# VH-VL binders against o27280, part 268

Target 1, 266 residues: o27280
Amino acid sequence: MDSMNVPEVLEIKRIVEESESVKTFIFSWDFRREVRPGQFVMVWDFRDEKPMSVSLIDPVRSEIGISIRRVGEFTDRVHGLSEGDLLGIRGPYGRGFELMGRDILLVGGGIGMAPLAALADEATARGMRVDALVAARTADELLFLDRLEAAGVNISTCTDDGSCGFKGFAHERLLTLEENHDMAAVCGPEPMMFQVMRILDERDVPAQLSLERYMKCAVGICGQCCLDDTGFRVCAEGPVFWSQELSRVREFGRYRRDPAGRRVPW
Short names: E, the ipSAE of ESMFold2; O, the ipSAE of OpenDDE; V2, 0.75 times the mean of E and O plus 0.25 times the DockQ between their complexes.

## First folded at step 11 (VH-VL)

Design U47 (framework fv_marstacimab; at its last look DockQ between E and O 0.89; V2 from the best seeds 0.00; counts 0 for: pae E 2.04 > 2)
Fold by OpenDDE, look of step 13:
Structure U47 (fold): chain C 266 residues (1-266), chain A 119 residues (1-119), chain B 112 residues (1-112)
Amino acid sequence: as target 1 above (266 residues)
Amino acid sequence: EVQLLESGGGLVQPGGSLRLSCAASGFTFSSYYMSWVRQAPGKGLEWVSAISKSGGYTYYADSVKGRFTISRDNSKNTLYLQMNSLRAEDTAVYYCARLDDYYYGMDVWGQGTMVTVSS
Amino acid sequence: QSVLTQPPSVSGAPGQRVTISCTGSSSNIGADYEVHWYQQLPGTAPKLLIYGNSNRPSGVPDRFSGSKSGTSASLAITGLQAEDEADYYCQSYDRSLRGSWVFGGGTKLTVL
């Protein structure tokens, strides 16, 4: 099956409330269409379309999950939906995470934990040891803790206000951890990812990072998600990039482009 | 049948350049890390370089860092090794090898291609 | 000079048992990375003989066995045959310096 197709109208099978602002929408999925952690789908509510990471891949139940944070008009509408309602889904698109080795470090911030949760499931299924640093502003914004724990993931938490775990930012917590891993996967606010990548590079830990940019076509045609200097298209060459690739991206951790193409600082 | 076939070897002068290719067949090339391993005449095996599935991450032995560049074209099922600033000690049979992503072993090898660096 | 240490040579008569040792360090075998063994017949490319410490690929006789303990590994060959005369290399992974694949110096096995 070709991932570059018209949205398929799917029924919301289940809705999981992850937090006050995050819901996971579960759909039946034909796994003849391969999907990997780190890939995204375009979600269409018949008015607008937005890219969303796949947060659940369940071949046993033939389901996928998409976790969506309530942040604007589109997501407000989607959050108002109920089980049995319809959404358009096309994809999956983009480059997902690679796995190698026996242990992996996951560093996630906020909704960035969505693709990492899917990766954690795959890693643990392979028998890898998974350590996860889960960061959020407050304790009630920490995502997927029970799910990760159930999967056998070793979890460390970090909150800006100290309401749970380490008080501070993810990169600060990472500095207090001395253990190295075969590789790391990172997803969250770009300033966080930038700092985390720097630390991991200094420690000689191969790292993959999932970037977020404004995506319109998702098929590498429109150029809206192009990264400065390199021409990398987040939807085609990404959203998952290796640290070695991102080292060539001038804008990474510094600014992004808005829907109008204007540079917006982080 | 799973197969790797190296090409591009030959005679080159010190300071010269050479580009090796490895054509893969019989498996999903993009699903595997790939590696180059060399063997000097009458000597043992030496790992040279490795590359991730997507090609986004590369590894190099200290002996070749800054001089060799590993790359891949998954659309062509081909692995490459660009060798610059070649030295006499780079003389060896260069093998292309497929890496497993769990045990870190090399389960498939090519026949090798001979590189001779001599004035 | 090799990161993993092997004896340069071993020998045995047909039907005998021989062992080849592979000694690493805390950054490779001691870090619980698996050890692999390769057989290289004269004039040929290396072939995977043992993977994941003790697993045999399809086509490899059960006369060949591998084991690992601590920072060392061992390849055992029982019922030695003339066709077993070859060079044998152990291989593992080392985390240092952003990771590297490391080989032993190789062992020449002579069948007497």
Scores: ipSAE 0.869, ipTM 0.942, lowest interface PAE 0.6, mean pLDDT 95
Fold by ESMFold2-Fast, scan of step 11:
Structure U47 (fold): chain C 266 residues (1-266), chain A 119 residues (1-119), chain B 112 residues (1-112)
Amino acid sequence: as target 1 above (266 residues)
Amino acid sequence: EVQLLESGGGLVQPGGSLRLSCAASGFTFSSYYMSWVRQAPGKGLEWVSAISKSGGYTYYADSVKGRFTISRDNSKNTLYLQMNSLRAEDTAVYYCARLDDYYYGMDVWGQGTMVTVSS
Amino acid sequence: QSVLTQPPSVSGAPGQRVTISCTGSSSNIGADYEVHWYQQLPGTAPKLLIYGNSNRPSGVPDRFSGSKSGTSASLAITGLQAEDEADYYCQSYDRSLRGSWVFGGGTKLTVL
């Protein structure tokens, strides 16, 4: 289990084109190293290493999947790879989602649906009822709809531009949904997650939220840099946080920090 | 063998504080929600508080909210209940119970620890 | 006050059948949250007797059975024995007011 902290070079077994900008890379995985929804791995292309959420967990096929959006030089290089090519993978890292109760609401924005797709599989396998609100800027950025339908998930969609489903933001669509849930899981742009969290808190729904920007800190890179003005060590316990934990983080949904540590508004 | 053992009960004056502990053994403590349930002398069972697997989400009965704090240390397999501003009506045997995360039931119980709030 | 309603006492003779009711509302049992039953022998901690409406933990005799209908649940004890003399509690989950684990007031079973 020393191999968790050393990249293992794995062959890309299958690539799924999720959209023009998103691909899922599938690898054989030894499930003696347990992986749960909400955890991430470090992906190494032999030049740079980046954290990526696990989007598929399939013990029957002995496979994991990692969904990657094309946003910069590293992801551009990885998107250029083919089945049979090699990547270094180490992990898993971080705190995964917890499940409680009989029904769960998933609220995902863009690539944030990736870790929620893995959670949907676990929740349905456990016999939970799953409702998913899938949000994106446009219809072509809605992710995993076919996979969620195949899993028996009840799906609602919304797009900022109105090209599919409800026209508006995720939190606006959530206000029109009156269903009670035992818990919720949320992943997407931080401003969206903040608005959704406020609504779920008003409805007394326990919510878990996944923060991509805290993945690298969860591997112990800079624990002290993640202390907020309340002294809470967000990055050491991420990327998945409960709404009660995030209510203590002054910067959540308001600002982020650049590499120099300066505040940058959303 | 799955086991829960409470400790920390005793006599305390009204307005005082106590911290209860529950030591877990025989199972993966970090994989379960945990709960505290109390029973006043000659009375029925009353749920007090519950905590998520990570400790990041907590539940409280209205009667104790703002006065009691539930917490856990998964590295020590221990559940805690910090009781502040104690009242005579908090007098009870306090049980630690393991929560089922699907049915919302309590499948393992400790033997209890007695808390007496008296002048 | 208890959220779930149980009769305060029930009595039976050895070998007889007794039934203990547990009545809830639309926010708990009526919302399809399962009912669990606990047996508390005098001077001891509660023990899980029935979970998920009708399931028995290992070691619980089949003469104990649970059922649920609408907003109510029932515990049946057949072939009553002196050792069954105890307090019995039902428990469910209530989705209102931030979620709560809720108990019945308890039923004292006397074996005559």
Scores: ipSAE 0.779, ipTM 0.879, lowest interface PAE 1.1, mean pLDDT 88
Fold by ESMFold2, look of step 13:
Parts: sequence; C-alpha cells; structure tokens
Structure U47 (fold): chain C 266 residues (1-266), chain A 119 residues (1-119), chain B 112 residues (1-112)
Amino acid sequence: as target 1 above (266 residues)
Amino acid sequence: EVQLLESGGGLVQPGGSLRLSCAASGFTFSSYYMSWVRQAPGKGLEWVSAISKSGGYTYYADSVKGRFTISRDNSKNTLYLQMNSLRAEDTAVYYCARLDDYYYGMDVWGQGTMVTVSS
Amino acid sequence: QSVLTQPPSVSGAPGQRVTISCTGSSSNIGADYEVHWYQQLPGTAPKLLIYGNSNRPSGVPDRFSGSKSGTSASLAITGLQAEDEADYYCQSYDRSLRGSWVFGGGTKLTVL
C-alpha cells in the first residue's frame, strides 16, 4: 500500500490554545516525508476526514503543528481531544507556497493565518523582510501575533470592529501599506482574498493565494475539489495558486460548493 | 551532473513560429524558477522570459510580450518557449537558464540553440 | 540601450588588476537588488562567476571579487591570466520593468 493514501495514526503530543476558537495540535513527524508551507494534511478522527493546513514545520524537534478552528461537528470533536489521544493523518498533499525575492507580504484572515505562519518562519529563516497583515473580526481572533513578532515579522493588524489596529477590512488596510513587495501570500475567507488579489494585481505584485474546496481523495482522482472554468483541482494543482492562474477562474470570490458539489453563496 | 539542453532552433521566415525545448537533468527541476536568455550574433545577453516553479507565474521582456509563451512540464523536466510572429530581430542563440528566486541570478546555463529569422 | 551600463572594453597585462564597472539605477541596483557576474569565453555559453554581489560559486578562484555600492557594482580581477580573456556581463533585477531581469551590455576583457 502507498502510505500516502492511508492515514497514519498519530498521538497528539501537545495542544496549544491559540485563541478561544483555535487550537494547534502538534505531532511527531518523520521528515523523510517532506512538508512545505501551504501544503495540507487530511485529519481523520475515525469518523470523518477533513483537510487542514500545516501551521508549524519543525524538523529540529521532528514536529508538525496543525491549527484547527472550531466551526462544526468535526472540529468540535477534535477540539474535545487531549494530549495522548489519537488522530489519523495522511499527507502532506498539494502545492505549497513558493518564495521569491527579499520582501514578502502576508495577508491572513482568521485561521488563514495558519499556513502563513509556517511560511513566515521559512521566509525569515532565509533572510527575507516579512510584512504581515493579520485580519480578524475582533482582537481576540487575531492569530499568531506573538509568534510572528518573535520571528521578526513586521505586523499590521485590522479588525472589523476596530478592537485592535485598523478598523475595517484587510483590503482597506492594504491600500495604506507600502507597495514595495516582491510577492504576496494570501489566505483567509475567499471574499477577502478576492479583494486583496484585485489590489495586488493592480500593483503588479505577484500573489499566491490558498483556496479551500471540498476534498475526498486529496490526490486528484475524485474531482470533488475542482474549480469551474479551468478544471484545476485544489488538492493537486493547488491549494496554493498564483494570481495569474486565478484570474481565469470565474467562481473565485463569487460562490462556494457544498459537499454534494452544489453552488451556494458565500 | 546538472545539465540543461536546448533544442528546436532553426531557420524560419518572418511571421513564422518555433517551439524551443530545454531538457533538464541532474537536479530537482520543479524546485527552480527557469528562464530564457538570448544573444543576437555579435551582441550582448538579453533576458527573454522567466517562469515560477509551478509554472503558474510568468514574466516576459517587453520585446516579446504577446508573441512568446514560456511554459514547463515538471513531470518531463522540460522547459518550453513557444515563439510566434517571429521577426528578424529575434534572430539569436537562445539559452535556457536555471534561476535563483532569491538572488535573481542564473547559475546553470545550456549551450544554446540558434534561431534564425530570415526571409 | 542596456539598462545596466558597462564599459565596452577593458585591458590589462598578466598579473595586473582590472576592474569592470556596472552602473544601474534606483529601480535595480539602487533598490538593493543584487548584482551577478557572468564570464563568457568565445563561442561558449555564459557561466556564473559572482552571485549576490560578492559570492563565488565553487570552482571560481578568489582572485575574482565583486562589490556593490549605491547604484553601481564592480568586478575586480587580480593576478590576470591569459585565460581570463572573455566577455563579462553584469545582471540584476529591475522592479520598474514589471519584474525584469536586466543585463549590462558586456565588457570585453583583453589580456595584453
């Protein structure tokens, strides 16, 4: 059997409470199976399996971290687990972020900051200047601020309610930031990503955006993660796409699909 | 041994098309940005095009925009340059180069393939 | 018309030191984009000589050195040898050209 297609049952080594609604679950990991920022794993709780982004990649400690926001039945059950409990992990899957240049902008909304935190670690380790725009509805939902600051990331925040940083949406704050980045990486609610991408495209800043779609196989066979217009499979050609690729995708920012593949509004 | 080998050059009339290929070996092709650079006879080096690791982002010199298309097939370790609407000034040796995405330098070069555009 | 300006030629006797200049602008070298140098022997492909302003790839003798200051860079060659006779190109990245790789016009080095 191909071990990439069968979940490996792993013990939860540590749990970090990142916010009231977000926990990071840390597992021992054999880095002969390489993991890159922006890739995802399928997390199996012995009933359901969901894609989750890797937020921590630590080869020195032989650990990965997976940050999970409580949003439904699956994530409620996982949030109820303790250190020592078991989860199935298969992967990693997908195309991770590419780094280019010396100046990178990260734009993260909510849990979308998770894969960007892993990317920030890689970018700072190679000597890049990293600016992060961290967005949430409220101050209590801003993620990874202390970790990013400790890594030397220059942080700008925005909250919908103004409780921390700029009051407003991420794309509104972006208009007030310097325009001197070699690239950007964006992850968060798809409406936010669409607006951010439009601004970055106008500024000729190459951008990579991480998309979420329903996934079953995670290896590109079942077709459930396909995007309209292009046939791109989020699990195979993504989840990270360049802005040039997404410019041809009509559904991006306009609607989502339920587990049965039906179009529903954002 | 890290190697790049270009092919597909030749003689073509103005307005014609050619497709160049660059076969890569001895390194993980999908881990590198790639570039095309050309050199007209007796002249200097001119950057033509570059492409990201995945192939999802492309760059073009103004002189070739709209006429040339860079692409890659990571499963075949091959870089391509589709050249359409060729002009006499496109006559050059075309080099395939491996690009460093941090320093923006070109650390591995092929030996080049000659493209001649003449009526 | 090269974005980066190099002298067309330079010469020196064996054992001497020569310097090749590379002058850019605020949108490339002056925006702190590194300068790379390539050696092209007659009839051959270019070969990376210096990257990241001053780093030598494995196999490049330490008599080749690079430096950068402001909007300019230079390649210095000490202890000139006959086999150093070649064309030398500088190269950088230019943000004002929608992300373009830019070369100097090239400098022919003649060893007397």
Scores: ipSAE 0.558, ipTM 0.820, lowest interface PAE 2.0, mean pLDDT 89
ESMFold2 (binder alone), look of step 13: mean pLDDT 93; pTM 0.951

Design U48 (framework fv_marstacimab)
Fold by ESMFold2-Fast, scan of step 11:
Formats: structure tokens, C-alpha cells, sequence
Structure U48 (fold): chain C 266 residues (1-266), chain A 119 residues (1-119), chain B 112 residues (1-112)
């Protein structure tokens, strides 16, 4: 009934090439519909609709951005679009990140840096000290380094293959960093997030984690949103959850559900 | 204008339970972290518990951890403190206070509600 | 017993300057967490007097001021008045206690 549930047809104002596989699509936005970092929108190409995290929130220019990785038919079609072309956008949806204190750690893996880039902008704008651990498989897949640097973020990198920064996984790099933070925000592959959450919990750092699989739950689609091992489906508002909420979920970081509701390993 | 109003205090025997409520008005309740602070008769202020905007993260003083549960209902603009396994040392006036999420300070306080734990 | 240390009492005559100290450690004030001050008049709830080390809320007279250096903070009251008789509490945040809000023991100000 609210205007956020009706798709708007918006013109692609600008496209930023973030990497060979990732583009950010920028649209004019009416901020009478508030948007917070960690929220997502439904993107409609007039054939299919998919949830995408908001990666840029710019009230000064009246713009939002969505960053899309090329991984399938829908994203391949959207990547083929040009400035001036039209897409349907509805939302925003979901629970956004909360900020507390004056120091924040961001831990992002791959495209998971997209919602964290928007959060970094908001945190720096309010005067917080921001440290970002940016992780990817290879150097070419590290995202938003220039944008984070321009915002004054203190950046650490790691790559699985050692092509940039620390050679290894995000949680291994985190163990070599001895900085205390008032809070942390984490987004990336679920196994990475689980390992990072364990370390932050041991350090008594409150953490928020963004889980892509819960975006459908936030718009009322509960297909594969299952938080326990009994086959009982829990429709929880996401995609952002606190570590205290996820620490009670045995499936987090270990299992997922297939379309039939069966547990399968990550 | 901006107000916090506590209720639910009273006399309870050791080992008993009480639930405190704090009704918020005059501001967007869901946009603030909230806290409970207590003061024993003739003693100083002691922080008890705090809760995030969504209710998804909670903080407890060591003295109450495992016995007290803080929660909130943003649709009702109400903060709660469920107190279990009460001890004589929990006797105090309990204040509801609004937390600033940048400074870690408490800018709005309620009038308090008295909890007495005795036989 | 309190994590932040305040003198239990301080006194002054009308028109004098008094200061109330608040001593912490490297895990709170020394970790650059802000210090806030609260005034509690007899029989009333605490009221925010100073926030963010040195800022005054609207309606607080400029004769109240706060400062912070190292692991300690101070509240200064100039032009002391009889209505200033109250308990004063400092408050900060401590990271070593699984993240907690910590109060000083309180200082009773008597205006002679």
C-alpha cells in the first residue's frame, strides 16, 4: 500500500566500472523515501526482478547506486545496459546497519564490500574512525579501494592468492590486527563471515553481518530462509543481523537449505 | 515534550521476579539506543543494561548478567527490563535513560521506579 | 569499587570556584572515550550537565565547564550558588568490561 512497494521506472544516470565483473548503476532518488546503508532494492529489467544492496547513498546529489556482479542471465542483461536506459526499482527494503560509538571495523569479501562502502560514507560523515579489511580471491577482485581511500578510511587488504596485501583469508588477516573497535560490520561469503564473527565475539566487539540469503525474507518471500537445523523455517527480517542473533543459529556458516528444505554443507 | 516514564516497580521477595516498563514519548523511539540505570538508597548511580535500536544487541553489567533481560517494542515505544532471581542488593530506584550513539552519554532520563527486594 | 574515582565530597562558599575530579584508566578515559557529567538535585532524577567532555546542553549556565586530560576529567563550577548543592556524577565507557557504561562514585557538593 505504501509507495515503496510500487516499482518506479528510473533512468540509469551513470555507470561506474568497479572491476571486470562489477558495475555500479547510479539513479536519481527522491529521499522522501529514506535509504540507509545495509538496505536493498528490487531491480526489475522488465523480465526478472532481483534484490540488490544499495552501495551509494548521496543526498547532496540526490542519487543512489547499486553495485551488480555479473553471475547469471539477469546480471548479464543488466551489464549490457547503457546510460539513459531504464530499470524498475522498488524499495528500499530490509533492516539497515546501526552505528554506535566512534570507531568501526568493516570486513568485506568480494561484492560484500558494496553495502559496506555506503556504510563507510555514513560513518566517516559522522566523524567515526573507519578501518576496513577488504578481502578477495585476487587483486583484480578487490572493490572500492579508491572510494574508501577518498573517504579517509584506513585500509588493509588480503587476497587468497597473495596478489595484493596479506596472503590468506579475511579471518587470518584479522587475527594479525590488534585494534579495538566500538563495533564491526561484516559482509561477504557466509563461511568467511562466520569465522570473522567468532573472532570479534572473542574480542567482545559487537558485530553486524549482512546475509544475502535473507533479502527475500525481508520482502515476504520465505523460500530458503531457514535459521535452524530442524527444518522449521524462521522468517527473520534481514539482511543485517547482530552477532548475538546469529550466534544462536546453528546453520550459520555451516549449512544452507536447498529448495526441498534439506541441509546441505557450504 | 520529550519524556520517559517508568512503571512496574514494587515490593518483591528474594528470588522473585518483576518486569519494569518505560514509556517513551515526544521523539522517534526506534532511532535511539536505550538503557537502564539504578541507584540504591543513599548510594551512587550504577549502569544496568543497554539495548540497540533494533533490539538485536544487548549489554549487561556483570552484576545482573544472566538474571536480567532488556528488550524493547518499537511499535509500542516501550522499553522493558525483566528482572529474575532478585536479591536484596537489587533494591534501588531504576531509571530509564536514552543513549546517544556517538558520545555514549545519557541525555534524557525518566523519573525512576522503586524496586524493593525484602522479606 | 567504582571504575571511575571521584572525591566523595567537595565544599565551597557562594561565589567561589570548585572543581570535581574524575579519574579513570587506559581502558576508559585514557582510551579517548568521552566523559559526561550529571547533576542530581536532592529527591530528583539525574540531569545531563556536560556531554562530550566539554559541551553544555541548552539551558546549562556557562559557569559549568568540563575538561579532560590523559586518564582524568574535571568539572569546574564558577560563581558557586546555593542551588548548586547536589550530587555530581561523571560517566564514561569502558572497553575492558565487555563494553560497559561506567559511573564515578559521585561527589556531594555543599555550598557553605
Amino acid sequence: as target 1 above (266 residues)
Amino acid sequence: EVQLLESGGGLVQPGGSLRLSCAASGFTFSSYYMSWVRQAPGKGLEWVSAISKSGGYTYYADSVKGRFTISRDNSKNTLYLQMNSLRAEDTAVYYCARLDDYYYGMDVWGQGTMVTVSS
Amino acid sequence: QSVLTQPPSVSGAPGQRVTISCTGSSSNIGADYDVHWYQQLPGTAPKLLIYGDSNRPSGVPDRFSGSKSGTSASLAITGLQAEDEADYYCQSYDRSLRGSWVFGGGTKLTVL
Scores: ipSAE 0.717, ipTM 0.855, lowest interface PAE 1.5, mean pLDDT 88

Design U49 (framework fv_marstacimab)
Fold by ESMFold2-Fast, scan of step 11:
Structure U49 (fold): chain C 266 residues (1-266), chain A 119 residues (1-119), chain B 112 residues (1-112)
Amino acid sequence: as target 1 above (266 residues)
Amino acid sequence: EVQLLESGGGLVQPGGSLRLSCAASGFTFSSYYMSWVRQAPGKGLEWVSAISKSGGYTYYADSVKGRFTISRDNSKNTLYLQMNSLRAEDTAVYYCARLDDYYYGMDVWGQGTMVTVSS
Amino acid sequence: QSVLTQPPSVSGAPGQRVTISCTGSSSNIGADYDVHWYQQLPGTAPKLLIYENSNRPSGVPDRFSGSKSGTSASLAITGLQAEDEADYYCQSYDRSLRGSWVFGGGTKLTVL
């Protein structure tokens, strides 16, 4: 749609402080433009533009939400904004998550819970049973627990340091969970997603994984849109991929590329 | 008017290959999981294969895994079944069916196309 | 054999009631997957008759009803008519085998 490629200047309607480092910015949205969990928008602060996953989709209130972690110059400026201030938004872009069946497992690490929170809302609204494994380095980095609980999601937590829930990594916690699901959705650091995918594949659970590093490609032609050994066109297919698609990619979970195209181990 | 129309059936020798097509019309094809179901002469319905909305995930019955490949082209509203290493026991009418993604049911069926594997 | 078990045949006279059973296991109906029913008239493609255990698509008479309990489901047809003579199939989903759509063996209904 032509209108998706034109930035619209929107007023920040509400800001929710999710943690010391994460805020959700809420905007009025015209749902004649379809938005699905797993899709992203380009956020423009009138100086720079960055891709951000949609973390709230609320057709009843005619609102979308975008959750942003403070990690650099752009996000520092955006975190300094207040209700009533303006941001440019264009999109949505990318392939959204697909839902299948009655039961879904969500596995999120850190800010990766943002697109999964939107998916949890959609899955619970359609009557699916939702189990969420929320993982972070520390308790302070666990996100959306109150929102997931309010939606009726069954929550398990883990932190690397043991400050909340299971002490250990997401894949270690997953090994102690005995329930199988019709499908799973995974978003977080790529090494975490790789290890989780291996376990889900061994359990014959279809999984979808969101690769945030390729979101920039989805808004235009990009020389980095090919995955290493399969020739995948990430811009045409991402950022959400099925486990069967990623199982054919040697790069996934093993190394990434710097801006010069050099291999960098995780 | 929601419709599915199969084509590509015929007579083929054991060990041969055949490609079936299913043309969809009257609905947003890319919004649905799709399936192939077969029925041998005088026998019951047997599920064969299914494919996700994007085509990124596929399911196969054990009897056809490694021999059949399901695929789709959402730009052409068409579902495919590539059948290799065909056996006499693959002889059946092959139906295209639309899948509901919540309850795993099949709400729209094509008329079927006959595949006969014989020497 | 079929994963879901149905009687191979049932019969009744016009106006009578018949019930067709569908028996599964802990990996399908017993795992709380829904049961759907299809009617196949001679020489035609199957048609969805009942979905999500007990719901009727538009155009299906209320003479057809479905139910599910434990690992089994049943299709009831009341006020039998000659036009009901057909094959009836139950279908569910099985979580084992990396997910499979599974059918019953089918039941031939004869209206005497």
Scores: ipSAE 0.721, ipTM 0.859, lowest interface PAE 1.4, mean pLDDT 88

Design U5 (framework fv_marstacimab)
Fold by ESMFold2-Fast, scan of step 11:
Structure U5 (fold): chain C 266 residues (1-266), chain A 119 residues (1-119), chain B 112 residues (1-112)
Amino acid sequence: as target 1 above (266 residues)
Amino acid sequence: EVQLLESGGGLVQPGGSLRLSCAASGFTFSSYYMSWVRQAPGKGLEWVSFISKSGGYTYYADSVKGRFTISRDNSKNTLYLQMNSLRAEDTAVYYCARLDDYYYGMDVWGQGTMVTVSS
Amino acid sequence: QSVLTQPPSVSGAPGQRVTISCTGSSSNIGADYDVHWYQQLPGTAPKLLIYGNSNRPSGVPDRFSGSKSGTSASLAITGLQAEDEADYYCQSYDRSLRGSWVFGGGTKLTVL
């Protein structure tokens, strides 16, 4: 367990350019430390450490992949790396997705499709039927379509600008999909996840949602992940939560917290 | 060996409460879905409740919904069933069962604990 | 109120073949959910006999076999033995009950 919290310096074996702003970094992995879809690792560039969801889990090749979107100083530096360069990796951390039933729905927004791509691989390997709703602002920001298609996933797309598939938001597209599912997994911007959860609740589909802001709490870094002033703690249990758990969290989809810890509307 | 052991059964009055426990050993408890299944004297098996690996999702048979609460403590390898507002029709042997992660069949069962609700 | 229907009893002589049916609907077996079978010897807890329609756990003799077709499943017991005298239950998953597990009413097997 101590060794799980010590960074291993690993060589970048391959880099896959998923889009203009997203790259997947692939590393050799010793699967004596099991990794499940929905879990994350801490990525260390020898200056800063950030949590990143695992997007590829391949025990046959003994590889994991980590998909990183370029959004700030740390991710800009990591995007500047090449195959053969080194990164520190700790983990895995957090609770992963649970699979139940036979037919599942994945709803991914932007980079949120990354942990869902790993889940799709596991679900299809188990013989489950997988429908994926892939959402982005534009066609160029839709991620993992080739991987999902290769895995036999039934894909629906939507873009805000209408450049690919349905023109509109994920929850609007979901309303036009009349399929029954035994469970759903959702990852993306919190307002999107909230709207999707409402529809799935109305349809009696149990859903799991991955909340990026809880990844640091799973390693004990901060108490900012606590969402309930009554002492209810969700901090250590993330990043994946069931919709049944999130229905008790007043700020989910309604509020975020600023640096001072104040609630501000989305 | 993989084992489940129920406890907490007994005689209770209608309207009363009882909490059942199921102690798991010999496997990684947190990696499995769990259920409670009951059997009234001389009758068949009836599924009662289900709980996810994390405990974050629970589901109940309509006959017990709102009265029974399933929970788990993965740090103690223990499954619970809190039974409130008990009725004579709840009289049964209560089994805890582990669900296979792939097929969702109940591959390990406890010995059962008898709950008798007097009328 | 069993959503899966089994005959209440079946009987056979030693060495014979017996089959136990389990009839469901479009929301369970007909929706292609797996069927599992449990054996309950008198005075004991149920034991998994067949899982995933046709698979046997380690230690279950090959004279027990399962099959599934349409909205129904069957448990076949060949070379019937006295120790097979027990109650047998089928079990599946029902979509309309929000992922609830459903059992058949049970079948008492008597070895004559």
Scores: ipSAE 0.670, ipTM 0.846, lowest interface PAE 1.8, mean pLDDT 88

Design U50 (framework fv_marstacimab)
Fold by ESMFold2-Fast, scan of step 11:
Structure U50 (fold): chain C 266 residues (1-266), chain A 119 residues (1-119), chain B 112 residues (1-112)
Amino acid sequence: as target 1 above (266 residues)
Amino acid sequence: EVQLLESGGGLVQPGGSLRLSCAASGFTFSSYYMSWVRQAPGKGLEWVSAISKSGGYTYYADSVKGRFTISRDNSKNTLYLQMNSLRAEDTAVYYCARLDDYYYGMDVWGQGTMVTVSS
Amino acid sequence: QSVLTQPPSVSGAPGQRVTISCTGSSSNIGADYDVHWYQQLPGTAPKLLIYGNSNRPSGVPDRFSGSKSGTSASLAITGLQAEDEADYYCQSFDRSLRGSWVFGGGTKLTVL
């Protein structure tokens, strides 16, 4: 029925190696199907289908990009593909980031910088001042620094091991940064996002956070996609949530759920 | 044509409740922040509340915080204001206004609905 | 009290120029939030007259213009006409009030 729910077979136009473990796959896109930063697509390799955040939205070249980290069997297969090979894409799905005001803080951890890179492009294009805190365990896991620099983004980095920029965690680095932002967008490991959200709440900065767990049920209704006590579904109502929404969730930042719905601490 | 149409105003006693609605047409409602602004008889404009595009973030003036609740239903292109514990000083014409997310301005206004809180 | 300060009234004769000031603080206009102006004719809803400090919506005559400097903004009306008799409000955003849309107290323009 709706063409968005049927995979379209697309040719890989270009592959960008972002790091040893991350590649961005670029496809031609018909922008009559609107795509916004924070939304995701289902990527089908003709065997399995997985949700992937859109990391590049380029209406000038009529292209989208999808950044994929090599973490398992599906992503290993996709990383083995070359320009000219085919993948099935359906979507976009989920609610994207909202922009408000003249300045924005982006806080990204690891692959969480992927949807934030697309947001940075949109924010910059509309004339916003963009400050990005890019966090990773090590220097070689910092992503999109050259792309953010080219876009005019003000970049701060931190690594757990001190191999680049501030030595420490994202929330520790955030405490040393300028406070005056109209809004913030955060994407990365949940414990990092929880600590960052606390600081932004104290500063009265409206924050949006992207929760990417259980996104594989994008068109399905799944209880395991719901957050504790609120009934939020990551694939249907997320992956992007406002801090006011997450403040009502006991689960966020404290524990996660396995596929059977059992609590597992972070 | 872009339009906002308020409804639900009326006469209520102090301590009472009232729910206002604002029907939007002629634009993609879910793409805009929305706001309520009021004006007491013979007085100036006072911002009351605002809501994000998704409804996930809300703003309130100190004078109404804890008493009023803003909400929206994007599937029905409708904005709501639930007003509880009404006071005489809440008497005003209530306007629905569309917010610009870059300028923080209000580019489309409804005609207003009168709320009178009196015994 | 209004967070933004406007004179309560201003008057002029047809064909004259009038200006209406809007004075804010470092937490709103001074924090580089834009100023918008609304015209309210008697018995009607407000209408956007100037947005983003100096931009005119479609249909607003050239004789209306806006400017901003520091913590203040100004609305200028040249070639005054009888139909300009109305209340005028400035509006900005204030971060210090946990994020608030703030209005001036309004200025009643009388065309003599």
Scores: ipSAE 0.753, ipTM 0.860, lowest interface PAE 1.1, mean pLDDT 88

